# Designs tried in a protein design chat: VHH binders against EKC/KEOPS complex subunit cgi121 (cgi121). Part 30

Target 1, 174 residues: EKC/KEOPS complex subunit cgi121 (cgi121), of Schizosaccharomyces pombe (q9p7j3)
Amino acid sequence: MILPLFPETQVHVFVYENVSNCAAIHEQLISQNPIYDYAFLDAATILYKKQVYSAIIRALEDRRDEQMKTKTIHSEVILSLSPKTEISSAFRQFSMTKKSKNIVVVKIDSKLTEEEEFERLDKLVEGNRVEFSDEELQKLIDFKVLKKNYKLDPSTLENPLASILSSIALRGYS

## First folded at step 18 (VHH)

Design zg4 (from ze8 with S54H)
Fold by ESMFold2, fold request of step 19:
Structure zg4 (fold): chain B 174 residues (1-174), chain A 120 residues (1-120)
Amino acid sequence: as target 1 above (174 residues)
Amino acid sequence: QWQLVESGGGLVQAGGSLRLSCTASGFTFSNYRMGWYRQTAGNEREWVALIAKHGRIDYADSVKGRFTISRDNAKNTVYLQMNSLKPEDTAVYYCTARLYDKYGPTEDYWGQGTPVTVSS
């Protein structure tokens, strides 16, 4: 996938459910194994496709403007999901952990087609790929986690999209 | 060989001010994003303020409105003016210089750090 704002940057997003090896993946990420150079997100924190795309766009804008806060574009996506500027809290709240069961995986700067990238990723993740869609994401979300991460009140939880996207867009301007 | 030398840290009372300076050598200063990170005991470094070569400035939520970053390319120096200091601003402050290409950071330089203690 090519985002219109960044025409030379190919992005792929994958969703896996029932992942059995998150602990092993986590160990590889801590070890900085370059084969695992993706953003691994806990699907319990992601309700919308637009949530992920907005974070990707924000990370790419910071790269373009030479204002990245983290070391890699993939770690910058994780920070960009957060309404707050603190790196440690963003990782705690949105990254895949050893206990995660479902994940969203982002690849930026891919030189491969979506299916070629999937073939690589499928060697790393022991789980079932599902469609990257709002329908599938809604089945995997934890609304308690979503409410906490974005400070949503109960009256807006049925359709919180605008609140979430505003939080991502306004980070640093508050 | 490159060098980043921080100065201006020390002990200050809550509500006071400090000005940190970081002087660079061994690279073309005007090509680098400059910035300040800080680290408290037992925690990872967190960004504080960043200033790009072409002028964009970002501040962390915890310091916005109290801290001001600036740079002087003629003196190869980046500054952090810290006003209205609070005990939670106590940390080691690190100067950083980062070079980018179209895919992201390619060089990432760090100073040794300058301690700041804010007492009540």
Scores: ipSAE 0.812, ipTM 0.926, lowest interface PAE 0.8, mean pLDDT 92
Fold by OpenDDE, fold request of step 19:
Structure zg4 (fold): chain B 174 residues (1-174), chain A 120 residues (1-120)
Amino acid sequence: as target 1 above (174 residues)
Amino acid sequence: QWQLVESGGGLVQAGGSLRLSCTASGFTFSNYRMGWYRQTAGNEREWVALIAKHGRIDYADSVKGRFTISRDNAKNTVYLQMNSLKPEDTAVYYCTARLYDKYGPTEDYWGQGTPVTVSS
């Protein structure tokens, strides 16, 4: 996928359910294995495609402006999902953990086609690939976690997408 | 050989102020994003304030309205004015310089850190 505001940057997003090796993946991330150069998100925290893309765009904007807060563009995507500025909080809230079962995987600056990238990623993730769609994400979401992460209340839950996007876009706004 | 030398840390009472300075050498200062991070024992390093080479400034929510970052390219120095300090601001503060290419950071330099202790 090519984002309109960043035509030179190719992005791929994949969704896996019933992943059995999240703990192993997590260890590779800790060791900073370059083969695992992706953003691994807990699918339980993701409700919309636009949520993911909004975070990606924000991360790319930070890179463009040379104001990344984290070490890599992928870690910046994770931070960009959060309504808070703390890195530790963002990772705790949105990053894949050893206990995760379903994940969303983001690749920035891919030189490969979506299928080629999938073939590479499929060697790393032991789970079932599903479509990256709002329908599939809705099946994997934990609303309790979502409400907590974005401080959603009965009024904002009437239009969760708007609230989530506002939280991402207006992070740091006062 | 590059170097980042921090100064200005110390002990201060809650509500007080400190001004941190970081002087760079050994690289083209004006090409780098400068900034401050802080870290407490047992926790991950968190960003505090960043100032890009073109002047964009970002603050963490916890310090917004209280801290001010600035840079003087002629002096190869970045500053952090910290006002209305709170005990929660107690940490080791690190100066950082980051160089970018189109894919992201290519160089990261860090100071040795200067301790800031805010007593209640």
Scores: ipSAE 0.931, ipTM 0.968, lowest interface PAE 0.5, mean pLDDT 96
Fold by OpenDDE, fold request of step 19:
Structure zg4 (fold): chain B 174 residues (1-174), chain A 120 residues (1-120)
Amino acid sequence: as target 1 above (174 residues)
Amino acid sequence: QWQLVESGGGLVQAGGSLRLSCTASGFTFSNYRMGWYRQTAGNEREWVALIAKHGRIDYADSVKGRFTISRDNAKNTVYLQMNSLKPEDTAVYYCTARLYDKYGPTEDYWGQGTPVTVSS
């Protein structure tokens, strides 16, 4: 996939359900294993495709402007999902944990086709791939977590997408 | 070799001010994004303020309106003016220099850190 504002950057997003080895993946991330160079998100925190894309775009903008807060573009994606500026908070809120069962995996600057990247990733993730769609994401979301992460109230819940995107886009500006 | 030397830390009462300085050597200062992070014992470093080579400035929410970052390329120095200090600002403050290419950071340098203690 190519984003309009970043035509030279190929991005792939994958969704896995019923993942059995999140704890093992987490350990590899802690050890900074280079073959795990992805953003691993807890699917329980993701409601929309546009939420993920917005975070990716913000991360890419930070990179473009040489103003990344974290060490890697993938960690920057995780931070970019958060309405807060604290890195630790963003990771706690949105990153895959040892207890996660469903995950969203983002790859930026891929040199492979989507299918080729999937084959590589499939060696790392023990779960079932599902379509990256709002339909599938809505089956995996934890609304309690979502409401907490973005401080959604009855008013903002009338249009959750707009609220989430605003939180992502305006982080640090309010 | 490159070096980042921080100064200006110390003990200050709540509501007080400090000005941190970081002087760089051994690399082309003007090409780097400069910034400040802080860390408390047992926790990961958090970004505080960043200033890109083209002048974009970002602040963490916790310090916005109280801290001001600036740089003097002629002196190879980055500053952090800290006003209205709070006990929560107590930490070791680290100066950082980061170089980028189109794919992201290529170099990442850190100072030794300067302690800031804000008493109640």
Scores: ipSAE 0.930, ipTM 0.968, lowest interface PAE 0.5, mean pLDDT 96
Fold by OpenDDE, look of step 18:
Parts: structure tokens; C-alpha cells; sequence
Structure zg4 (fold): chain B 174 residues (1-174), chain A 120 residues (1-120)
């Protein structure tokens, strides 16, 4: 897909459930294997499509302004999910771990169609692809983790989207 | 060959101030985003303050309101004024230079680091 604010940048997002090889993927990421040039997110921390897109946009803004904090645009996406500026905290909170079972995968600057990109990614991920939708994300979310990551309180639990988006958009703005 | 040389680190009491400097050579300084990271033993290196070539400045939450980053392109130098220092600011501070293209970073350079110790 193309984001209106960044028409020259193609973005793809995929969701996998029941992934059996997260540990193997994690090892590849640690070794910085270029084939794994994606942002691998723990689906337990993602509730909305707009949450992911907001993080992507924030990362792209950082790149545009030459103010990326991390080494890659995909790592910047992970950082951008966090309300905190600390890189280590963001990765701990939102990145796929060896113990993850469900993941959201983001590709930025793809020159492939969504289907072509999926075919490439499908060789790396051993799991079941599901639709990237709020409905499917809601099935995979851990609300305890979500509440912790975004410091949600009872007043925001009914509709946490606004709080999440604000946290992402205003990260680093006091 | 490129170089980034930090200076200004040292021991300071809590509440005190330090001013770090980083002088660059061997590359076109004005084309690079300059910045400061810091690292403590056993931990990941964390960003502190960044200043892009076009002037955007970002601060980590932990230093906002206390630290000020600036650059002098004529002197190929980036500065970090650190006020109201806290013990938790104790770390080795690294100067960094990053070059971008439209897809992201293409070059990254790091200094050797300058130690900052803040005593209680």
C-alpha cells in the first residue's frame, strides 16, 4: 500500500498466527541477516491497524528529517510504536521475541507487490497468515501487555485508540 | 581518513554541568546528522541528542530540558551542554555522524567516547 503522506514509499504489513519458528527468525535478526529486512513485531502488543500505520509514519518522518535513532527504517518502526524514547525499552515492549507465537511483519520500501512480498516472506515465517485487520489483531492482543506498554488506565480502556495514537505521535514532545 | 574526537568529559557532582565537544574531520561535516549517544557497562547504547543538517533537534526524554545540542559547521564541531547532571547520566558518551539518502542511513561514524561520571 501507499501512504498518502509518503506517496513514494510502498509499505506492506502481514500478520501471522501460530508461528513455530520465531526463535529461528530472532537468531537471524540478531545476526543481521539482510534477507530478514523486516520489522518483526509481537502481535500481542498490537491492537489496531492505525497503531501500526502511525508507527510507520513516525518512522518515515524521522527518516525524512534524517533523525532516525536506530540503524534501519524497520527498527525505527519498532521504536516508533513506543511512547518512550528509549530504544531498548521499545524493542523489549514491541519486538518479536523467541517466545512469540503471533507476529506482525512490516516491510518498508518494497518494490514488490503485496503478493510477491508475501511469497518472499512466507519462506521465512512458518505460520498461518491472517488478515491485517482490527478484527484479527483483537484476537491476538494481550491486553495486559497493551495496558502496560501505553500506560492505559480505566478511563481509556473503553477506547484506547486515541491514547495509543497520541502516545506514538507525541513521543519525545514532552 | 575520517575522525570524530570527543572532549569535555570528566567527574562532576550532581547538579553540576559539563560541555562535551566533538570535532570531525575527513568528511563533509555539514552533510551529516550529528549526535550523541551514551552507554553504560553491560547495557545497550542509547541515543541522547541528535541534530540534523537542516536543524531538527531531538532529545531523549531522560535529558530533555537539561541537555542542549548544537553544531558549528564552520568548526566541524558538535556540542552537548549538559546541565543539572544526575548520577544516572553517568556513562561513556559517544559522538556520532550519520549520512542519509532517501532510503535511510548510508554512513555511520562513531568517536572513541568520552567518560562522564556524576557523583552523588
Amino acid sequence: as target 1 above (174 residues)
Amino acid sequence: QWQLVESGGGLVQAGGSLRLSCTASGFTFSNYRMGWYRQTAGNEREWVALIAKHGRIDYADSVKGRFTISRDNAKNTVYLQMNSLKPEDTAVYYCTARLYDKYGPTEDYWGQGTPVTVSS
Scores: ipSAE 0.922, ipTM 0.965, lowest interface PAE 0.5, mean pLDDT 96
Fold by ESMFold2, look of step 18:
Structure zg4 (fold): chain B 174 residues (1-174), chain A 120 residues (1-120)
Amino acid sequence: as target 1 above (174 residues)
Amino acid sequence: QWQLVESGGGLVQAGGSLRLSCTASGFTFSNYRMGWYRQTAGNEREWVALIAKHGRIDYADSVKGRFTISRDNAKNTVYLQMNSLKPEDTAVYYCTARLYDKYGPTEDYWGQGTPVTVSS
């Protein structure tokens, strides 16, 4: 898990379903509004908690090693979900879009408790918070999107965790 | 005042080689992550190769095995050796210098860019 390796870095992850204002959030992200300084992910691309934590760990390792490719730690999480090094494709594949319905939201370097951060985030997101759990994520995933993003075959898709985690961990080492 | 000055770009035939150089001034070069990004017309900049102050090197998938980044702290210079060039490598190449604190980048400098054109 990422927290033991980075014990002074407080991370919060939230999941929202049935979000009605993704277009408005997207406009704020494009405008670089600092109130929206989170990673907003499309939940259709996320099957496991470990998928998100592995991307967070990879982003934090790259920050620690002074090798971030993007401008912020939150944009680096989005890149880190991708098996490929190209920034633009990672954002197309994993970021929340104007048309997203369910989202995963990551805050890194939070100075707030989880509930305090939720209170701030809940003012920004018009949707229903659900638990960040594999149970809830499995209800929101699009397996066709997952297969495409990680190039999974049918046998791998039935038990894809190791393939996904290795893609995140090994990007750039081949 | 800081400067980053790229040089070494130009026109080259596919399969050829170029060496880009970027000379820095106005900051303590050895404290910075150096790197190269490139931009094609109508697209956003994409990272190419990065070299940390402590020596870690990362390459984009599209250039791995063909490009080599290096730095010479005594000359305040970062290099990009580009071999086996392809038409897809045609872009403006930008030198970057980035300073970090524990929360991430605090300074982010960009050169003016040096054009590279790779012909068939």
Scores: ipSAE 0.803, ipTM 0.924, lowest interface PAE 0.7, mean pLDDT 92
Fold by ESMFold2, fold request of step 19:
Structure zg4 (fold): chain B 174 residues (1-174), chain A 120 residues (1-120)
Amino acid sequence: as target 1 above (174 residues)
Amino acid sequence: QWQLVESGGGLVQAGGSLRLSCTASGFTFSNYRMGWYRQTAGNEREWVALIAKHGRIDYADSVKGRFTISRDNAKNTVYLQMNSLKPEDTAVYYCTARLYDKYGPTEDYWGQGTPVTVSS
């Protein structure tokens, strides 16, 4: 995929359902294994494709401006999903955990086609790939988690997408 | 051969102010993003304030409006002015210098840290 603001940065996003080895993946991420250099997100926290794209754009903007808060562009995507600036909260709220069942996986700066990247990722993830689409994401979301993560109050219920995207785009600005 | 030396920490009453300084040597200071992170007891290190080589500044939510970061490239020094201090600002404060290429950080330098204690 090509983001208009970052035309030379290749990004791939994959969605897996019924993942059986999240605990093993988690151990590899803690060990900083470079083969696992992706953003692994809990799909229970992701309702929209635009939510993921907005976080990717924010992470790339912070990299461009030399203001990344975390060590890698992939960890920066995880932070960028959060309405808050605190790194530990963002990871606790949005990262895949040992208990996750469905995941969204982001690769930034890929030098591979989508299917070539999938072939690598599929060796790491024991689950079933589904389409990265709002239709599939809505089947995997936990709305209680979404509401909590983005502080969606009654005044926001009519337009949750706009509130979520604003939280991502405006985090840290006056 | 690089060095980051923090100073200015200490004990202060809630509502008070402190100014942290971090003086750098052994690298071209003006090429680096400078910043402050802090670590509270039992927690991971968290970013506080960052200042890019061209002047963009970001603040963590917890300090916005109370802390001000600045840099003086002639003195190879970055500062953190900390006003209206609260007990939750108690932490070890770390100066950091980061160099980037187009794919992200390539150098990450950290100071030894300067303790700040804010009493009730």
Scores: ipSAE 0.821, ipTM 0.928, lowest interface PAE 0.7, mean pLDDT 92

Design zg7 (from ze8 with K102R)
Fold by ESMFold2, fold request of step 19:
Structure zg7 (fold): chain B 174 residues (1-174), chain A 120 residues (1-120)
Amino acid sequence: as target 1 above (174 residues)
Amino acid sequence: QWQLVESGGGLVQAGGSLRLSCTASGFTFSNYRMGWYRQTAGNEREWVALIAKSGRIDYADSVKGRFTISRDNAKNTVYLQMNSLKPEDTAVYYCTARLYDRYGPTEDYWGQGTPVTVSS
């Protein structure tokens, strides 16, 4: 998919449920294996498509403005999901871990169609692909984790989208 | 060979101030995003303040309002003025220079670090 603000940048997002090899993927990420150059997110932390797109946009804006805080655009997406500026807390809160069961996977600067990228990713992830949709994401979210990560109170919990998107957009400006 | 040399660290009482300097050589300073990261014992490096060649400045939440980054391209130097220091600011502070192309960082230089200790 092409974001209007970044017409030269192709982005793909995939969702997998019941992933059995997160520990193996984690080892490859630690080893910096270039075949695994994606952002691997814990789906328990993602409720909306717009949450992911807003983090991608924020990461791309920081790249454009030469103000990335992390080493890669994919690690920058992970940071960009966080309401806080601290890198370590963002990774702890949003990254896939060895214990994750469901994941969201982001590829930025893809030179492949969605189906071509999926064919390559499917060799790496042992799990069931589901649609990247709000319907599927809400089945995988942990609302207690979401509430904690974004400091949501009861007044925003029925429809927290605006609060979450504001946290992503305004990080560092408050 | 490129160099980044930090100075100005040391021991200071809580509430005090320090000014860190980082002098660069071996590359065209004005083309680089400059910045400061810090590392506490047992933890990974965290960004503190960044200043792009365009002049855009970003601060980490933990230092905003207390620290000021600036650069002097004529002296190939980036500064970090640290005011109202707290014990939690104790860290090794690293100067960094980063060059970008359209796809992101292409060069990423780090100094050897200057220790800062803030006593309570």
Scores: ipSAE 0.812, ipTM 0.926, lowest interface PAE 0.7, mean pLDDT 92
Fold by OpenDDE, look of step 18:
Structure zg7 (fold): chain B 174 residues (1-174), chain A 120 residues (1-120)
Amino acid sequence: as target 1 above (174 residues)
Amino acid sequence: QWQLVESGGGLVQAGGSLRLSCTASGFTFSNYRMGWYRQTAGNEREWVALIAKSGRIDYADSVKGRFTISRDNAKNTVYLQMNSLKPEDTAVYYCTARLYDRYGPTEDYWGQGTPVTVSS
């Protein structure tokens, strides 16, 4: 996928359910294994495709302006999902954990096709790939977690997309 | 060899002010994004304020409105003016320099850190 605002940057997003090896993946991430150069997100925290894309765009903007807060573009994506500027909070809220079962995986700067990238990633993730769609994400979301992460109230809970996107876009500006 | 040397830390009462300085050597200062992170014992290092070579400035929510970052390329120095200090600001403050290419950071340099203690 090519984002209009960043035409030279290819992005791929994958969704896996019933992942059995999140703990193993997590260990590789801690060890900073370059083969695992992805953003691994807990699917329980993701409700919309636009939520993911907004975070990606925010991360890419930070990179463009040389204002990344984290070490890698993928970690910056994780930070960008959060309405808070704290890195630790963002990772705690949105990153895959050892206990995760469903995950969203983001690849930035891929030089491969989506299928080729999937083949590479599929060797790392032991789970069932599902479509990256709002419908599938809605099946995996934990609304309690979502409410907590974005401080959603009853007035925004019925249609939280605008609130989520605003939180991402305006992070650090409010 | 590159160096980042912080100064200006110390003990201050709540509501007080400090000004940190970081002087760089051994690299082309103007090409780097400069910034400040802070760390408390047992916790991860968190970013505080960043100033890109373009002049873009970002602040963490916890310090916005109280801290001001600036840089003087002629002096190879980045500053952090800290006003209205709170006990929660107590930490070791680290100066950082980061170089970018089109894919992201390529070089990261860190100072040894300067301690800031804010008493109640």
Scores: ipSAE 0.920, ipTM 0.963, lowest interface PAE 0.5, mean pLDDT 96
Fold by OpenDDE, fold request of step 19:
Structure zg7 (fold): chain B 174 residues (1-174), chain A 120 residues (1-120)
Amino acid sequence: as target 1 above (174 residues)
Amino acid sequence: QWQLVESGGGLVQAGGSLRLSCTASGFTFSNYRMGWYRQTAGNEREWVALIAKSGRIDYADSVKGRFTISRDNAKNTVYLQMNSLKPEDTAVYYCTARLYDRYGPTEDYWGQGTPVTVSS
C-alpha cells in the first residue's frame, strides 16, 4: 500500500491470529535480529485500520522532520500508537508480548509486493493470516485494554475512532 | 573522531534549576538533530527534549513547561535549561546527535552522560 502523503514509501500490514511463537519472535526482537525488521503489535490493542495507519503516518512524519524518538521507523510506529510520550509505556501498551496470541505486523519501506512480503514474514510467524480489516480486528480486540490505553470513557466511546485518532495525532500537544 | 561533551549536571534541591550543555566536535553539528535523553538505573533511556535541524522542538510530557532545549550552531552546543526540578527528574542525562537520510537515522552519537540528582 502507498499512503497519499508518502507516495515513495510502501507499507504492508498483516494480521495473524493464533500465533504460537510470539515468545520466540520477542526474543529475536530483543536480540535486534535484522530479519525481524517489522513492527509487531498486539492485536488486542488495535481496533481500526485507521488506527494503525494513523500511527504509521505519525511515525513517517517524525522521520520526515528528523524528529524520531526511537531508533527505528518500526519502533516509532509503536510509539506513535500511544497517547503517551514515554517509549517504555508505548511498548508496554501496544507491542507484541511473549504472551500475545494475535498480532498485527507492519512493514515500512518494503521493496516487495504484499504477497512477497507475506511469504517472507510467514517464515517467521507461526499463525494464521487473516484479512487486515476492521471486521477482523474487531474480533481480536480486548476492549478493556483499549479503554485503558486510550483512557476511553462513556463519552469518547460514542466515537472511539475519533478519540483514538485524536490521541495519536495530538500526542505531546495536550 | 566525533565527541559529545556534557556538562552542568549535579545535585540540586527540588524546585531548583540546572542548565546542561553539550558541546560537539568531529562532525557537522548543524546537520544533526540534537537532543537529550535520560536514564535511571535498570530502566531504558527516555527521550526528554529534541531539537531538529529544521528547528522543530519536541518535549516529553513529563518535562513540558519546565525544560527548554536550545542550540547554538556557531558554538556546536546544545543546551537544556531545567527549571522547577523534581525528584523524579533524577537521572543520568545523555546528549545525542542524530543524522538522517530519507529512510531514517544513519548516525547516532551519544555523550558520556551527566548525572542530575534532585533531592526532596
Scores: ipSAE 0.932, ipTM 0.969, lowest interface PAE 0.5, mean pLDDT 96
Fold by OpenDDE, fold request of step 19:
Structure zg7 (fold): chain B 174 residues (1-174), chain A 120 residues (1-120)
Amino acid sequence: as target 1 above (174 residues)
Amino acid sequence: QWQLVESGGGLVQAGGSLRLSCTASGFTFSNYRMGWYRQTAGNEREWVALIAKSGRIDYADSVKGRFTISRDNAKNTVYLQMNSLKPEDTAVYYCTARLYDRYGPTEDYWGQGTPVTVSS
């Protein structure tokens, strides 16, 4: 996929359910294995495609402006999901953990087609690929976690997309 | 060989002020994003304030309105004015310089850190 504001940057997003090796993936991430150069998100924290893309766009903007807070573009995506500026909080709230079962995987600056990238990723992730869609994401979401991460209340839960996007977009605004 | 040297840290009472300085050498200062991170024992470093080559400035939520970052390219120095300090601002503060290409950071330099202690 090509984002309108960043036509030279190819992005791929994948969703996996029933992943059995998140702990192993996590260890590879800790060791900074370059083969695992992706953003691994806990699907329990993701409700909308636009949530993911908004975070990606924000991360790319930060990169463009040479104002990334984290070490990599993928870690910046994770941070960009958060309404808070704290890095540790963002990772705690949105990143895949050893106990995760369902994940969203983001690849920035891919040199491959979606299918080629999938073939690479499929060797790393032991789970079932599902469609990256709001419908599938909504099956995997933990609303308790979502409410906590974005401080949603009964009124904002009626239309959580606007609140989530606002939180992402206006992070740091006061 | 590059170097980042911080100064200005120390002990201060809550509500007080400190001004940190970081002087760079061994690289083209004006091409780098400069910034400050802080770290407490047992925790990961957190970004505090960043000033890009373009002049874009970002602050962490916890310091916005209290801290001010600035840079003087002629002096190869970045500053952090810290006002209204709180005990939770206690940390080792690290100066950082980052160089970018189109894909992201290519160089990251860090100072040795300067401790800031805010007593209640």
Scores: ipSAE 0.933, ipTM 0.969, lowest interface PAE 0.5, mean pLDDT 96
Fold by ESMFold2, look of step 18:
Structure zg7 (fold): chain B 174 residues (1-174), chain A 120 residues (1-120)
Amino acid sequence: as target 1 above (174 residues)
Amino acid sequence: QWQLVESGGGLVQAGGSLRLSCTASGFTFSNYRMGWYRQTAGNEREWVALIAKSGRIDYADSVKGRFTISRDNAKNTVYLQMNSLKPEDTAVYYCTARLYDRYGPTEDYWGQGTPVTVSS
C-alpha cells in the first residue's frame, strides 16, 4: 500500500499468529541476514492498525528529514512505536523475541505486490497469516503490556487510541 | 581518507559543563547529518543529539534542555555543549556523520570516541 505523504514508498504489513519459529527468525535478525530485512514486531504490543501506520509514518518522516536514529528504516519503525527516545528500550518493548507467538511484520520500500511479498515472507515465517485489521490485532494484544508500554491511565484503557497515537507522534518534543 | 576527531572530554563534577567538538575532514561536511551518540559500560550506543544538514535538531529525552548541539560548516566542526551534567551522563561520546539517499543512510562515519566521566 501507498501512504499519501510518501507516494513512492510501497509498504506492506502482515500479521501472523501461532508462529513456531520466532527463535530461528531472531537468530537471522541478529546475524543481519538481508533476506530477513523486515521489521518484526511482537503482536502482543500492537492493538491498532493506526499504531503501526503512525510508527511507519514517523520513521519515514525521520528518514526524509535525515534524522534517523537507527541504521535501517525497519529498525526505525521499532523505535518509532516507543513513547521514549531510547533505542534499547524500544527494542525490548516492541520487537519480536525468541518467545513471541504472534507477530506483525512490516516491509518498507517493497518493490513487490502484497501477494509477492507475502510469498517470500511465508517461506520465512512458520505460522498462520491473519488479516491486518483491528479485529485480528485485538485478539493478539496483551493489554497489561500495552498499558505498561504507553503508561496508560486506567480511565483511558477503554479506548486508548488517541493517547497511543499522541505518544508516537510527540516523542522527542516533550 | 576521511576523519572525525573528537575532543573536549574529561572528568567533571556533577552540575558542571563540558564542550565536546568534532572536526571532520575528507568529505563534504555540509552534506552530512552530524551527531553524537554515547555508550555506557555494558550497553549499546544510544543517540544523544543529531543535527541535519537542514539545521533540524533532535535530542534524546535524557539530555533535552541540558545539552545543545550546533555545527559550523565553515570549520567542518560539530559541537555538543553539555550543561548540568549528571553521573548518568558518564559515557564514551562518539561523533557521527551520516549521508543519506532516499532509502536511508549510505555512509555512516564514527569517531574514535571521547570519554566523559561525571563524578558525584
Scores: ipSAE 0.795, ipTM 0.920, lowest interface PAE 0.8, mean pLDDT 92
Fold by ESMFold2, fold request of step 19:
Structure zg7 (fold): chain B 174 residues (1-174), chain A 120 residues (1-120)
Amino acid sequence: as target 1 above (174 residues)
Amino acid sequence: QWQLVESGGGLVQAGGSLRLSCTASGFTFSNYRMGWYRQTAGNEREWVALIAKSGRIDYADSVKGRFTISRDNAKNTVYLQMNSLKPEDTAVYYCTARLYDRYGPTEDYWGQGTPVTVSS
């Protein structure tokens, strides 16, 4: 996918359920293996497509404005999901862990089609790909985690999307 | 050869102020995003304040309203004015310079760090 404000930046997002090798992937991320240069998110933290796209847009805006806080655009996406500015808490709250079961995987600056990128990623992830859609994400979310991560109150629970998106967009300005 | 030299750290009472300075050489200072990170014992570095070549400034939530970053391109120097200091601000503070291209950071320079201790 191509975002209008970033016309030369190709982005792909994949969702996997029932992933059996998150511990192995996590080890590769710690060792900074360049083959694993993606953002690996815990799907238990993601309810909406727009949540992921808003974090991607925020990360790309910070790259454009030369204000990235982390080393890579993919780590910046993880930070950008958070309502807080602290890097370590964003990673604890949103990154895939060794115990994750379902994941969302983001590739930014891809030089490949979606199918080609999927073929590469599928060699790394032992799980079942599902569609990146609000329907599939809603099956994988942990609502207790979502409410905690974004401090959602009863007044926003009917439509938390606006609260979540404003948290992502306004970090550092509130 | 590039260099980043921090100064201005030390021991200060809670509620006090310190001004950190970082003087750069060996690169075109005005082309770099400058900034400050800090690190407490046993933890990873966390960003504190960043100032882009464009003048855009970002602050971490924990310091907003108390710290002010500024730069003087004529003196190749970035500053961090730290007011209303708290014991939680105790850390080693690192000056950083980052160069970007359209795909992101291409150079990351780090100073040696300057310790700041805030006592009750």
Scores: ipSAE 0.814, ipTM 0.927, lowest interface PAE 0.7, mean pLDDT 92

